VHH binders against Flagellar brake protein YcgR (ycgR). Designs and how they scored, part 163

Target 1, 263 residues: Flagellar brake protein YcgR (ycgR), of Thauera aminoaromatica (c4kar8)
Amino acid sequence: MAELSTPSPASPAPLDGGRGDELEKFTLRGARQILQLLQDLITHRGLITAHTGGGHSFMTAVLKVDEERGRVVLDPSPDPQANRRALAAPRLTCVTQLDGIRIQFPLVGLGEGQDKGRPALFAPLPAEMLRLQRREFYRLQVPLAHELSCLLKAEDLARKPVEVSARVIDIGAGGVAVVVPTGAAEFVIGGTLPACRLALPDGEPIELDLEVRNLNRQTQRNGTEQLRVGLRFAALPRAADTRIQRYIFKTERALNAKARGGL
Key: E = the ipSAE of ESMFold2; O = the ipSAE of OpenDDE; V2 = 0.75 times the mean of E and O plus 0.25 times the DockQ between their complexes.

## First folded at step 13 (VHH)

Design X54 (from S3 with R98K; framework vhh_7pa5_2)
Fold by ESMFold2-Fast, scan of step 13:
Structure X54 (fold): chain B 263 residues (1-263), chain A 121 residues (1-121)
Amino acid sequence: as target 1 above (263 residues)
Amino acid sequence: QVQLVESGGGMVQPGGSLRLSCAASGFTFSTYAMSWVRRAPGKGPEWVSYISPLGGSTSYADSVKGRFTISRDNAKNTLYLQMNSLKPEDTALYYCAKDLDYWDSGRFDIWGQGTQVTVSS
């Protein structure tokens, strides 16, 4: 058998348990909801990164849900060492993604055996599963055809006020990422840009305050550098929040329709 | 467009060995369980071997257990069947198959033309 490669360092790390109260609204505890989500992972063939502690992880998949015995059947690693670490661990923290939604759940009481002559790992059904909804963590990649822009009120290198029209490359419930022309303005992490204007399709620009959260220099394929700026919505009126959410939902539905062979 | 291309067959004497390969394209290979299926002259298809998506679980028909080894290289989108101690009864056209279900190896899609294995003296 071939050895499975260790998951990339870019694989999602487990979320901090200290956020339990903040994540409660995204936690599924109903038996039917848990069964349905596990079946969705099987149907969409979602690969799972299983963390065994101590910085160790391996890739697996839910192969079957055994409702009568109240357990999941998991694909063992072709690496025997990974399987030994998993069986010795007090719990596995399983992380996966389904249609851009992060899913995380614990498995406790892992065992090994065979089903129909096939080696398998078995674990009781999880008592809870975390499903992070798009509105909190998903970032919609803005279609180029939408020509979304944000007029930023910033300062130039001489600390003089300047207005910069920036292309919006992604948008979420909490903010946007934009690409700024080289040398157009200075940005300071934690600084506030007041009275910026976000242009959405169908309607007048939304006036809002933006906080600079991150700055990344990106090199394009042609070698040209652009500055990517992550911006948080500092003060968002209810009407503006509603318009942004509607744009995200409508655009996502349209993109999903295209992916299924729609228009 | 799902495509499976089998290769590595040929003529071999009893007791010989062959390694079959299946190059997969048009789908996310690493998320599918795969099987080898064969058709002997005048017979229906016979399931030979199964491998889970990540390669941690394998199973074999009783007729080939201990002689054949299934493996996969997900980085290369390639499935393999190492065949040792070949018998005349192993003479067949061999297909790789994409399993429709993770656990039921009796339900699969065959997309390739197969590769012929002939075991004779």
Scores: ipSAE 0.468, ipTM 0.806, lowest interface PAE 2.3, mean pLDDT 83

Design X55 (from S3 with D99E; framework vhh_7pa5_2)
Fold by ESMFold2-Fast, scan of step 13:
Structure X55 (fold): chain B 263 residues (1-263), chain A 121 residues (1-121)
Amino acid sequence: as target 1 above (263 residues)
Amino acid sequence: QVQLVESGGGMVQPGGSLRLSCAASGFTFSTYAMSWVRRAPGKGPEWVSYISPLGGSTSYADSVKGRFTISRDNAKNTLYLQMNSLKPEDTALYYCARELDYWDSGRFDIWGQGTQVTVSS
């Protein structure tokens, strides 16, 4: 199966190919955006792990973007064997990270030569680049004062439809974690909850399809049990995505300002 | 603080060898291209050799090509210049320099204090 574990954003390993469709919204295909991102890698001196297949990789860097020839200039490995593997590979998968932003891109048609009397590896400009902000993995701990809630459409133990108002305890670009009273509903990992409603402080509730990703039963200090449910956003509309990101940004900024101006 | 400290210079007879070192501190050495630059008595600075951040690309001035070898040890934050078949014309103060850009500019933002190489009988 293609649904293997995806490495963390901080990992130099490539992201799982089974997430290709999910990562489409973070994939740059515009020529100007690709050129700008490559130039950002040069400016910030981003070191790149280039995977050549068969478990082999080497460290490189984009040294130059040659727009006139439509190619990138890469630092060869000081290990000649790594360079030979790279040149023999049908593609390189390049992975790097700048300021918590994961960047991944393919290079096809690698060659070697010289520029300005300097040995180099050359490849055509990539047709696409993944730019995945760490914000995709960031989870805002929701302040209790915000009383953020999500109305879940689920089933009880008898498979009868029920609606449960759940308190949102954290939120990110990819989903929410909620707490529900024990016995309020039955959840199955991988199950989909259609047409749930996420209530943000400003505006109408957002209608979302949610996928159950994880479950954790917690005993509170007063001896009552609560279920923590991790939920992934499925097919999130752009308008909903924008509203969720604005809430996260606004709340994070307010919390950061309070932390800096604290007692 | 960003510092570059050269060592390994000295007096040697024509045909001899020397190995220069440059110890770098205060920055991420592995992300910078580095160069050796020399200044002979009564002359302006002459670029001698270049090495890319990861050491896979090197280049040399025509006057030293085939005789000098540039290398780096990123784990030790150290740049080297192995000088063989030394000639009187190689007599100069040798500087290591940090390249501001990886490839095109040839601009240096940090220079060391230099180490003297004298080639004479």
Scores: ipSAE 0.577, ipTM 0.847, lowest interface PAE 1.8, mean pLDDT 84

Design X57 (from S3 with L100Y; framework vhh_7pa5_2)
Fold by ESMFold2-Fast, scan of step 13:
Structure X57 (fold): chain B 263 residues (1-263), chain A 121 residues (1-121)
Amino acid sequence: as target 1 above (263 residues)
Amino acid sequence: QVQLVESGGGMVQPGGSLRLSCAASGFTFSTYAMSWVRRAPGKGPEWVSYISPLGGSTSYADSVKGRFTISRDNAKNTLYLQMNSLKPEDTALYYCARDYDYWDSGRFDIWGQGTQVTVSS
């Protein structure tokens, strides 16, 4: 029957819209529901990963929903090459999350222009949006101030053991995404990193086994290259799972309170 | 706590340059549009420049177009204003401001303490 290929817990990779029946129950097609969800992304300041095909993507945000003209206004990339790729693409696949729910939608007919002297990308409102609530898809973006790190046990090009301290950029029930300097270690998709150590703000580091799920090379603004590595928790002791969930819950509540004028 | 701290002001002669910085803390900097706003002696606040959350969209007051450049480094939670070809009329206290709305709003909910720019011979 149905085939289900779920992206890894740490991957921003899009789900195939051609799955029809498998994802139909999670697909919104009502104009009012689509408008409300887009407005929720604005209100909650949700950042979007826009996939342009060929493994290329850029970060954006919905800046405005123009109901009168039936279109969304998106933040262009500060990288002109990313904008050129987006405009040349037949379709953008937009992936984000809101309150633990994965949101995915296509944009077709992307254009560029200006409003009030401000460059913007414009696209017609999507005819459908996927709203998929699965525990494994929820990702907390780790505040930089928390300085979360994970000590990875990996191998170099000569297959010699190396330890790499990696910054944790997002975390969920199923895994983490980390960034490492390019060349610090070799990673292969499907490979296991045993006895890694995740440092949370409170308590001793958590020892855990991680499976490599995805790799993405990025160039930072300072010109240095970094490797983003998506890692799945191969297995977690119950106590470790509880500590990770508690960190996610507390941080989410603090961010929500801050957004509502707390802290 | 939510804070914006400006630096980089000073005294320059007409035609000179200054680079202002604004260090943001206590909120998710990358999810907010930011602006520079100035207040000259005896005048009300004047909006100077805008930058979108990811930095892909910028705009400027007509008085500073072609001379000022706004930019941001979301990894460092820092906003910048590069000021070239400075004129005496640019003399003002310059504020970093957090925009409440992404696009249509000029409403600011968080302000820094300001940094003084004086352009005189």
Scores: ipSAE 0.658, ipTM 0.868, lowest interface PAE 1.4, mean pLDDT 85

Design X58 (from S3 with L100F; framework vhh_7pa5_2)
Fold by ESMFold2-Fast, scan of step 13:
Order: sequence, then C-alpha cells, then structure tokens
Structure X58 (fold): chain B 263 residues (1-263), chain A 121 residues (1-121)
Amino acid sequence: as target 1 above (263 residues)
Amino acid sequence: QVQLVESGGGMVQPGGSLRLSCAASGFTFSTYAMSWVRRAPGKGPEWVSYISPLGGSTSYADSVKGRFTISRDNAKNTLYLQMNSLKPEDTALYYCARDFDYWDSGRFDIWGQGTQVTVSS
C-alpha cells in the first residue's frame, strides 16, 4: 500500500483534498489547458458527478464553454431540489472520467439563468483541474512467486551505509511498496535513496533513485515487526518506465487468465 | 446499429392531445441532446423542441411554447413529446433527431422515420 494508491478511476467519489501536495503534479492551472480539457469533456460526452456537500450530488455535463464571459454552461438537474442544493452550495466538486483518465475540478459561484432561451447553470471557469491517468495511480499486487526485490541503498540505525534487499509487495507506474525487517535501515519521509536496483524478471536490474513517501510498521502474527516503505520513482528514464509497465501488463494478463481458467 | 423509432402519432380533433415517444438504441442515449423536428405538407422542416442530455434544459419553438412539453427517460432510452391544445397547423410528420452538438443545436446526425400527426375536425 503506498501514497500513490487512489480510488478506481471509475469511482464518482471525490479525491481527498488532504492529498493536495501529492496531486500537484497532475493539476492543470494553465488557462489554455483548462479550456482544452473542458472542450474534451464536451467532445467525448463526459458526464459529470457534481458533489454539493453533505453527501449530496447530481449528474450534469458541460454543455458549452463561454470563453468571452469566462464561464461554463452546465446541464441543470431535472430535479429542482438538486438545483436548489447546488445553487446554495459554496462550492461544487466535479468528478468525471474519459478513457481511463480521472478528471476532478471545483466550481465556485454557481448561478442560474438562460442562454439562447435555454435554462442553464453557469459557473466561472475553474482555476485548476486534476487529470489522473489509470497508469499513474494503479498498483499491481506482486505475486509472491515472482520474488520481486529492490536493493535499497540506505543507512542503518548507526548511520552507516547499508544495502537492504527489500521484497516488493506492489508496483505502479509511479513507485513501489517494499517490506523490510524493522531496524534493517533508517528511512526519512522525503529522503532520497540513490542508485537503488529494482530486479524485474527477464533482464538486468534497473538502477533508479527512489524517494521515501510513507512508512507503516506492521506486526506479524508471530510477533515479528516489519516496515512497509512506499517509494516514488525519481526521474524515471523511458526505457525503465517501459520495462516496468510491460511487467505490470504481462502480470495482469496472467492473473486474469488464471482467474478465468479457475472458473 | 444506431436507431430512433417514433410512435404515438394519430388523428385528433383541434384542442386534443397526443404523446409521442421515440425509442433509441445502439448508442449511449444519456450522453446526447435530443430534438423533435416536424415537416408539414408542402413546407420545409421546422425545429420544435430541444432537451439536454440529463433533461435539465429544454426549449421550444415559439409556435408550440406553452402547449408542448419535451421530456426523456434515460433509464428507458426514450424521448417524449407531450402535445396539448393541438391546432390544425400542428399537422405534420414528427421526427425524433439526435443533436450533433450539446448546445448549438440545429445539426442532427441521426433521424427517425417519423410519426404522422393529423389535427382536423
């Protein structure tokens, strides 16, 4: 389990705002990027779940982007009560998906009126939009039979250099989660582990820099403690990225084939 | 295959009512704006009514405003037109049409075959 784990891209539930720093690299703030993404929602007919707070939401769509007035035109709910809740809300959190890309954005200052004789809801263009691909947050649970490992270059409790072969328990496009015995090495959130080596099947180990993202201590049923470490890939080269994604894809296919064969 | 099939037309007296239905298949109905368009004998096509994808926005031609109501049931993939206070001038073949654009309607890419409405004494 790592900080890169997120809900399914198909989930209508909003991502937690407390993860803002982690999601910053996936956040669009350029006016032209925002306009293009909103136009993509129109062109690809992306329906939106708009959360009004208090557990309430309604379905809408961006019907038009009015660039001259700096606003979006939204489809009102056929339920008048949902529209009243939306207009009373200080903020809407809008969630949608296009081709496996999760899109989330706030709308503030919702109003109602007419455009070309048609009732509509209007809101100023969002200042930011979150765009997350499935690949960026999907985590494959690594089969024990694969014996996937990552050689970590760290420091022990006495601050001496140590190499720890850690078992990889999950892997995604953005990082890995590994398990090490408690006390094998010291890890600091935000610290960089340089020149670590990720061992994948069918090739030489991948040399890469890893950033410590999270730490979780787990006590086994036999009373032993182990440390789960979430690690982010820093500046991953294309060749390494391709090998990691190929491993994920092949392993998913094999697991899916076994599941179908068992039933 | 993409299809729109209209029904519910017929003959009524002036002042009468009819409810037209349009059954959609072969596409995700809830993601399209829809319109009703009619063609009277000896006249060109006239746009009658529009409904947005989720049904929250509707509009009508001036000639039918206050008498006709457009609605949709996205769970049943069905579009409706409730026609009240019918006039002889409403006599036409009524088409269900799929809007190409969400908001700037008037461009349709899929049409039904139409259902005939005749208003006469």
Scores: ipSAE 0.679, ipTM 0.872, lowest interface PAE 1.2, mean pLDDT 85

Design X59 (from S3 with L100E; framework vhh_7pa5_2; at its last look DockQ between E and O 0.38; V2 from the best seeds 0.00; counts 0 for: pae E 2.8 > 2)
Fold by OpenDDE, look of step 15:
Structure X59 (fold): chain B 263 residues (1-263), chain A 121 residues (1-121)
Amino acid sequence: as target 1 above (263 residues)
Amino acid sequence: QVQLVESGGGMVQPGGSLRLSCAASGFTFSTYAMSWVRRAPGKGPEWVSYISPLGGSTSYADSVKGRFTISRDNAKNTLYLQMNSLKPEDTALYYCARDEDYWDSGRFDIWGQGTQVTVSS
């Protein structure tokens, strides 16, 4: 009687490492980026849902970023029980939205205290912040043959002004995505790049202000690292908007014609 | 239009109590810190009390500490000041004010018209 060894249930396939990689693209770990995003939450008066675990949460706000002490100041809950739970929690998961973008970040080491006689919750600055951007606008993938470029006026690590010629990889009514060599400039999400120049095939470059909305490091097949920068049009003249829209429309039409077997 | 409207002022005897209300409109009330400021006759404005956007943080001037309580109802867009053990020196025009920032500036960008509080025997 050969005991049919029941095959041991296949260990669930490791959660596809791809999801982790996708989240990494949206995770900020730079100290300057984190500080800027926290400041943006203050500026835009973003309310935060802080999760304490066990299905409990309370509403809070970033009241201040204390760079000198390396801490964030949070609005306590008017509910003392919520504050007790928060202080007892090993970790807070903070969730908010800014300009339609979901932001999530952990806070560890929460404490209570006073600043200037005002009760507050204090935590060390988060080590990372997740920023999930929803594409609000259709983005045209720019054909390589068009060689669209954007001259970015940025700063290097030493805050010295630098000009970086970036290839435009996609364009929409709301902005562009570009690729730059890693280390060419320092970009901060929420930062403004003034007086940049977008080169379209149909005429002179368009001068415009750009806001950094996303940063994604990409490793090429050759091992070189590139930085993908998502940029929003901060101030676009009407004439420039018309030109951009015309380019998008014309390019889409051409691509569609080609896809249909046209010349 | 952004507006703050105070109410609840009046005349009261020393030792009495009043509750002031401030109705906010034209902005997201729950996202702003709020303050009470008062101006006595012949004196400059005096900050009285502060409350954070969600109401978890409050502070008071030393002159009113232990007697006054600031609170807010964000669902009703209303700020309150409970005033107990009133003194003649509390006689002033009381203003509701929106704080420009959450924590540091002590500046106010929006003011109500004020409500008169008179403490007299």
Scores: ipSAE 0.876, ipTM 0.949, lowest interface PAE 0.5, mean pLDDT 89
Fold by ESMFold2, look of step 15:
Structure X59 (fold): chain B 263 residues (1-263), chain A 121 residues (1-121)
Amino acid sequence: as target 1 above (263 residues)
Amino acid sequence: QVQLVESGGGMVQPGGSLRLSCAASGFTFSTYAMSWVRRAPGKGPEWVSYISPLGGSTSYADSVKGRFTISRDNAKNTLYLQMNSLKPEDTALYYCARDEDYWDSGRFDIWGQGTQVTVSS
């Protein structure tokens, strides 16, 4: 069937649930705001990636909002297997963009049926919608050549002060991920590392407090272990935030220029 | 230039089959619902079939249910109508139409030139 050959766009991944408290200020919960945003998606014909769990997703669109019944009407997939996964899922996580703004919202209670003889998927209106500009969710993968580092002021196993120079592997508006050798310091999820220093190329290092959000052990090819530490920025002065965003923008632009100059 | 071009019409005996195609250009085909509309001699336009933007929803006029099948290939920007068990009353000029509004399929903003289907004994 020609309908089964429709290519799916690259699927935007849902935002990490561990960033939920950072994202709460961008979460819409008012019924009026939610209805308006859904109507905007309909008007702009926004395509939506609906994630069903287990790494599966399908493309859909909001065809209309049925305010009288309090539900959204979605375009079913032409792939029956995708529809079965969606109907079996306890929730869908819908991700899309509108005019450079990322939009994410859950749908629960998905059902199938017909409206005026037209098959469709139905769900109650979402109770919340996340609305972010790119800077609010984007994480730049730091080029190895930059050797971007963050000096961590932490404690060792004996609770003695240590300084660890950690390589920054990604950076965004809300934090960094770093790698350190296993055993270089003790990290506790929820713990604060005061007076750390983030080295950016465009000036003196930024002094900031970091909060440990996650820890993941990683084994290298030679069998040595590293610890990946996810770190949240404490409240930053606007100047520091601007420097971080400028680094991200400049680096991404430079990477794009290298890709084009390879012709 | 926004364009819809139909093809695949012709003459066929009652009970025969035809497959219509509609090539779309100049717009983002995959974000629009599409319809087939026909005009029989001396009559106004009659909606025939609808397909949703991603192809997961189809619907048909009662007069063609079970005989006609609408489909689309969004990678090729092409809409199709498979017509089986054709009857003399299916004789018409068949148009591909861009369906502006999912809820009310009578709101077509772009039309093709049409392709003639003639069913005669």
Scores: ipSAE 0.374, ipTM 0.774, lowest interface PAE 2.8, mean pLDDT 85
Fold by ESMFold2-Fast, scan of step 13:
Structure X59 (fold): chain B 263 residues (1-263), chain A 121 residues (1-121)
Amino acid sequence: as target 1 above (263 residues)
Amino acid sequence: QVQLVESGGGMVQPGGSLRLSCAASGFTFSTYAMSWVRRAPGKGPEWVSYISPLGGSTSYADSVKGRFTISRDNAKNTLYLQMNSLKPEDTALYYCARDEDYWDSGRFDIWGQGTQVTVSS
């Protein structure tokens, strides 16, 4: 069993709203990009789970994009109660997946009617659509035996340079999460830590720039306080990206082999 | 192997009822709109009824509206046509057809073999 710190991209549940800042770079807001993505859902026959709130959802599909009227045509539910809930909802949160890409978007102003003698649900085109590749939020829990570390180049409260060796607890294509003792350095969300060094088990440390994305204070059972720091790879050379992905793949395969009883 | 197989045709008297079935295989049935199309002896094909992929939208030719009901069971990969108050003019070979498009129906890429419906005394 491989350990993951993040939900599966194939899950029909909406993504956490607290991740909005992290998801902005994956959000499409251009009218042409939105139209193209909706058309891709039609062409590749992507079914949609539409969440109406209160734990309720129903299956639908985009049947047509009506560019002239600026709206999508949606398949109603064969359950009349689901349609009534959808029409009463202030918004739908639509979730689907296409070839490992998670797509999520809101629909506001849902109505019902007919087009060419066919009943349908109609909504204005969404102003934004989230498009997430599976790779972008996959996180490998780092085995303790690997002793993965990242040497952080940060500043103390007096703006003096300090180096902190942080233990890497998870790693993905977009960044790492590390733990440091409380007070070891000052971290500011959005701040950049230049020329940090990520030590993988094989080869020379990878020099990279890290952006602070989140901070979470943790109190261990023994009363020890730690700071968990989420760090994004600000710029990652192709060679470094390849090494990180190879480490993730190799480690995941080894963990899966152990879980299945493979030798 | 993409296949559609119709069944349930037969002979009935005017005013009678029949239920047609179409078993789909070889594709993800729930992601396709489906139609019933009929061909009367010596005539061209006439579209009869449409159903959307999830079954929430249906439409009918004026000649059958109020008498026929199209439905689908996506868990069983099966399309149905319930035919009530049958008339002699409903006599035709009935085809199950897969729509190429979800909404702009009229182009069918896969057809069944057809099942014969005869309405006569």
Scores: ipSAE 0.698, ipTM 0.882, lowest interface PAE 1.2, mean pLDDT 86
OpenDDE, second read of step 14: ipSAE 0.857; ipTM 0.948
ESMFold2 (binder alone), look of step 15: mean pLDDT 84; pTM 0.843

Design X6 (from S3 with S30G; framework vhh_7pa5_2)
Fold by ESMFold2-Fast, scan of step 13:
Formats: C-alpha cells, structure tokens, sequence
Structure X6 (fold): chain B 263 residues (1-263), chain A 121 residues (1-121)
C-alpha cells in the first residue's frame, strides 16, 4: 500500500436549469464580488472541472485574474484534444467547490496565447458566478475506495426493463451523480427511475425513487468516454435521509482530517 | 514532512541525455506549480523550467529551450526533466522547487537536496 494517496478525480455534474429561479438569489453579478471569488479559488488552490458541452470536460485551474485586461488565465489541459474542444466550444461551464461551497460559472470567448513566455488559455471575466452555501445543494465527492454503487432500474432503447449498477461519484442531501457505461440504458431528463437501490456502508441498501436531472459524457484521462447521470431523490424517508447525512458527515470529517495532515 | 527528493543525475559526454526525477511527499502535489532550478560551480541559481499545476503550461530558460522537456505525473506525485543534447555548460546541481504562486512571482518555499549533472568530454 502507498504511504500517501493522491485524490481521485470526481467532478460534480452541473446543476440543472429547472432550479434557475431558486438559484438566482445565490448568483453573484457584482464585479468586485466576482473578482474576489476568483481570487479565493487561486488562494485556496481550487481545481475546476470545465465542461465544454456535448458531455466533454477537462480539469483546469485559474492561474491568474488579470483585472487590467478583464480576463482570467487558465491552465491548459495536457491533452491537446481537450484544448481544441474547449477553444471550439461556444461556452465553458466551470464547476468547483471551496470549503464545501459549490461554485459554478460560465466562460465565453475562450482564446489561447502566451503570458510571461508561458502558454495559457484566456477568457473574459464571467458576468455571473453561482455560489451555493445551502446544505441541500452540497455535494460530497465519493472516494473511489468506498466503492459506492446504486442499482438503477431503467429502460433500454426498446423500452424493456434493465438494471444497471452505477458507480456513485458524488452525493448530497438532494441526490447523487453516477457513472454508467455508454449505451447501458436510456435516460431522459425529467424521467423517474423507481425502486433504485443505493448501497451505503454499514447497512442494507436504501430503496428510493430517482429523477434524472442531467446527463453528461466525460472523457477520462485514458481517453475512454463514460456517461455521468445526475439524479435527484424524488421522495426520501427520514431514516434514509439520516443515513445519507451521516455518511456525508463522517466521510467529510475523515477527508478533512487527511487534508490537514498534509501540512 | 513536506519533501522533494531528486534523482537521475550522473556523468555524461557532450550530446548525451539524462532524465531527472523528483518525488514529492507531504502535500497535494497537483495543486502546485513546479520548477527546476540549477546551480553551476561558482555561479548563482538559474531557473531552468516551469510547469503549471495540471501540466498544461510549460516554459524554459533560453539556454535550454528545445533541448529540455519538463513533465509531471500528478497520480505518482513526481516531476521530471528530460535533458537532451547536453552541453558542458549544463554541468550543475539540479533542484526541483515548489512554487507558492501559480503565475506571478515564482516564490519557492521548498526544494530538495539536488542531483549532480556533470557533462565532460
């Protein structure tokens, strides 16, 4: 066993547009607030998942906020194809977390160039940033070692029932994000998956109804594509809610203790 | 407990190649920009190469551009420097260094013990 472990990549899916009105009160549009939040991402070394549309994404970071030129300097991907997709995209949707708070923002007008003799991606400052501090929207990235799974009851293209074991990549009070093999089942945004089974440690699987909220294809570091499905808990009994919250709290506490140990 | 340990140095003839490695421990390696810095006999430290946290951006001193390649493996917490077409002027102790700033200042707070590279006939 390794003496020290590196974090596994587990990028949360973008929030769906059906919550737009509810999320408006958490949207920052003041220029000073936006600059401060971007600087906080730099100061706390927050890594960002940038979604390029069509289900593709790559990992980046804000390297600098160039206030004088009104732009951000972003770390390019070491994968040239990811950079080409990003430059061709009309919009990037950037998702990150800072101290348990979800942050999401768009970047439009991405370009490439050099600063200080270093290649970089550049984009104008975003006009808005979402900063969610509500517990129900918090997402814990599930450690790969936990091997959390959810058995989904869905339908194939012929409308026949199919069961799919999906790996849980993030979890919150309001839902989970899972990874499924491409083509394993048909998912429709707004569709309901009844009687699915979420396997948490220390107990029987939780039976629950899930609503499909978003669908994203993502390219892994080894070049394979996978489908990420965002699922909302349609109705959650109090006992199930308690177990999910306990798992989130316990795991977050353990991850925080591990991160502080790296000082 | 925060450590950087270099390896891979040695003696080579002009035109030869070496690959340096730097093993990082005690911090979240993939959230830091990293650099290679060298110190030649009787001279001060010279910055050699830079790599961004995710590895998408690299830069080089004019003296090594086109001959050296910096890379990183964040899953293995390791930084590399591939050195080709080595010249006697490349003779130095080579250090890997952790950069506190992603982009602006190049402030280094930790570096290893160094690994010796000697290029001679």
Amino acid sequence: as target 1 above (263 residues)
Amino acid sequence: QVQLVESGGGMVQPGGSLRLSCAASGFTFGTYAMSWVRRAPGKGPEWVSYISPLGGSTSYADSVKGRFTISRDNAKNTLYLQMNSLKPEDTALYYCARDLDYWDSGRFDIWGQGTQVTVSS
Scores: ipSAE 0.687, ipTM 0.872, lowest interface PAE 1.1, mean pLDDT 85

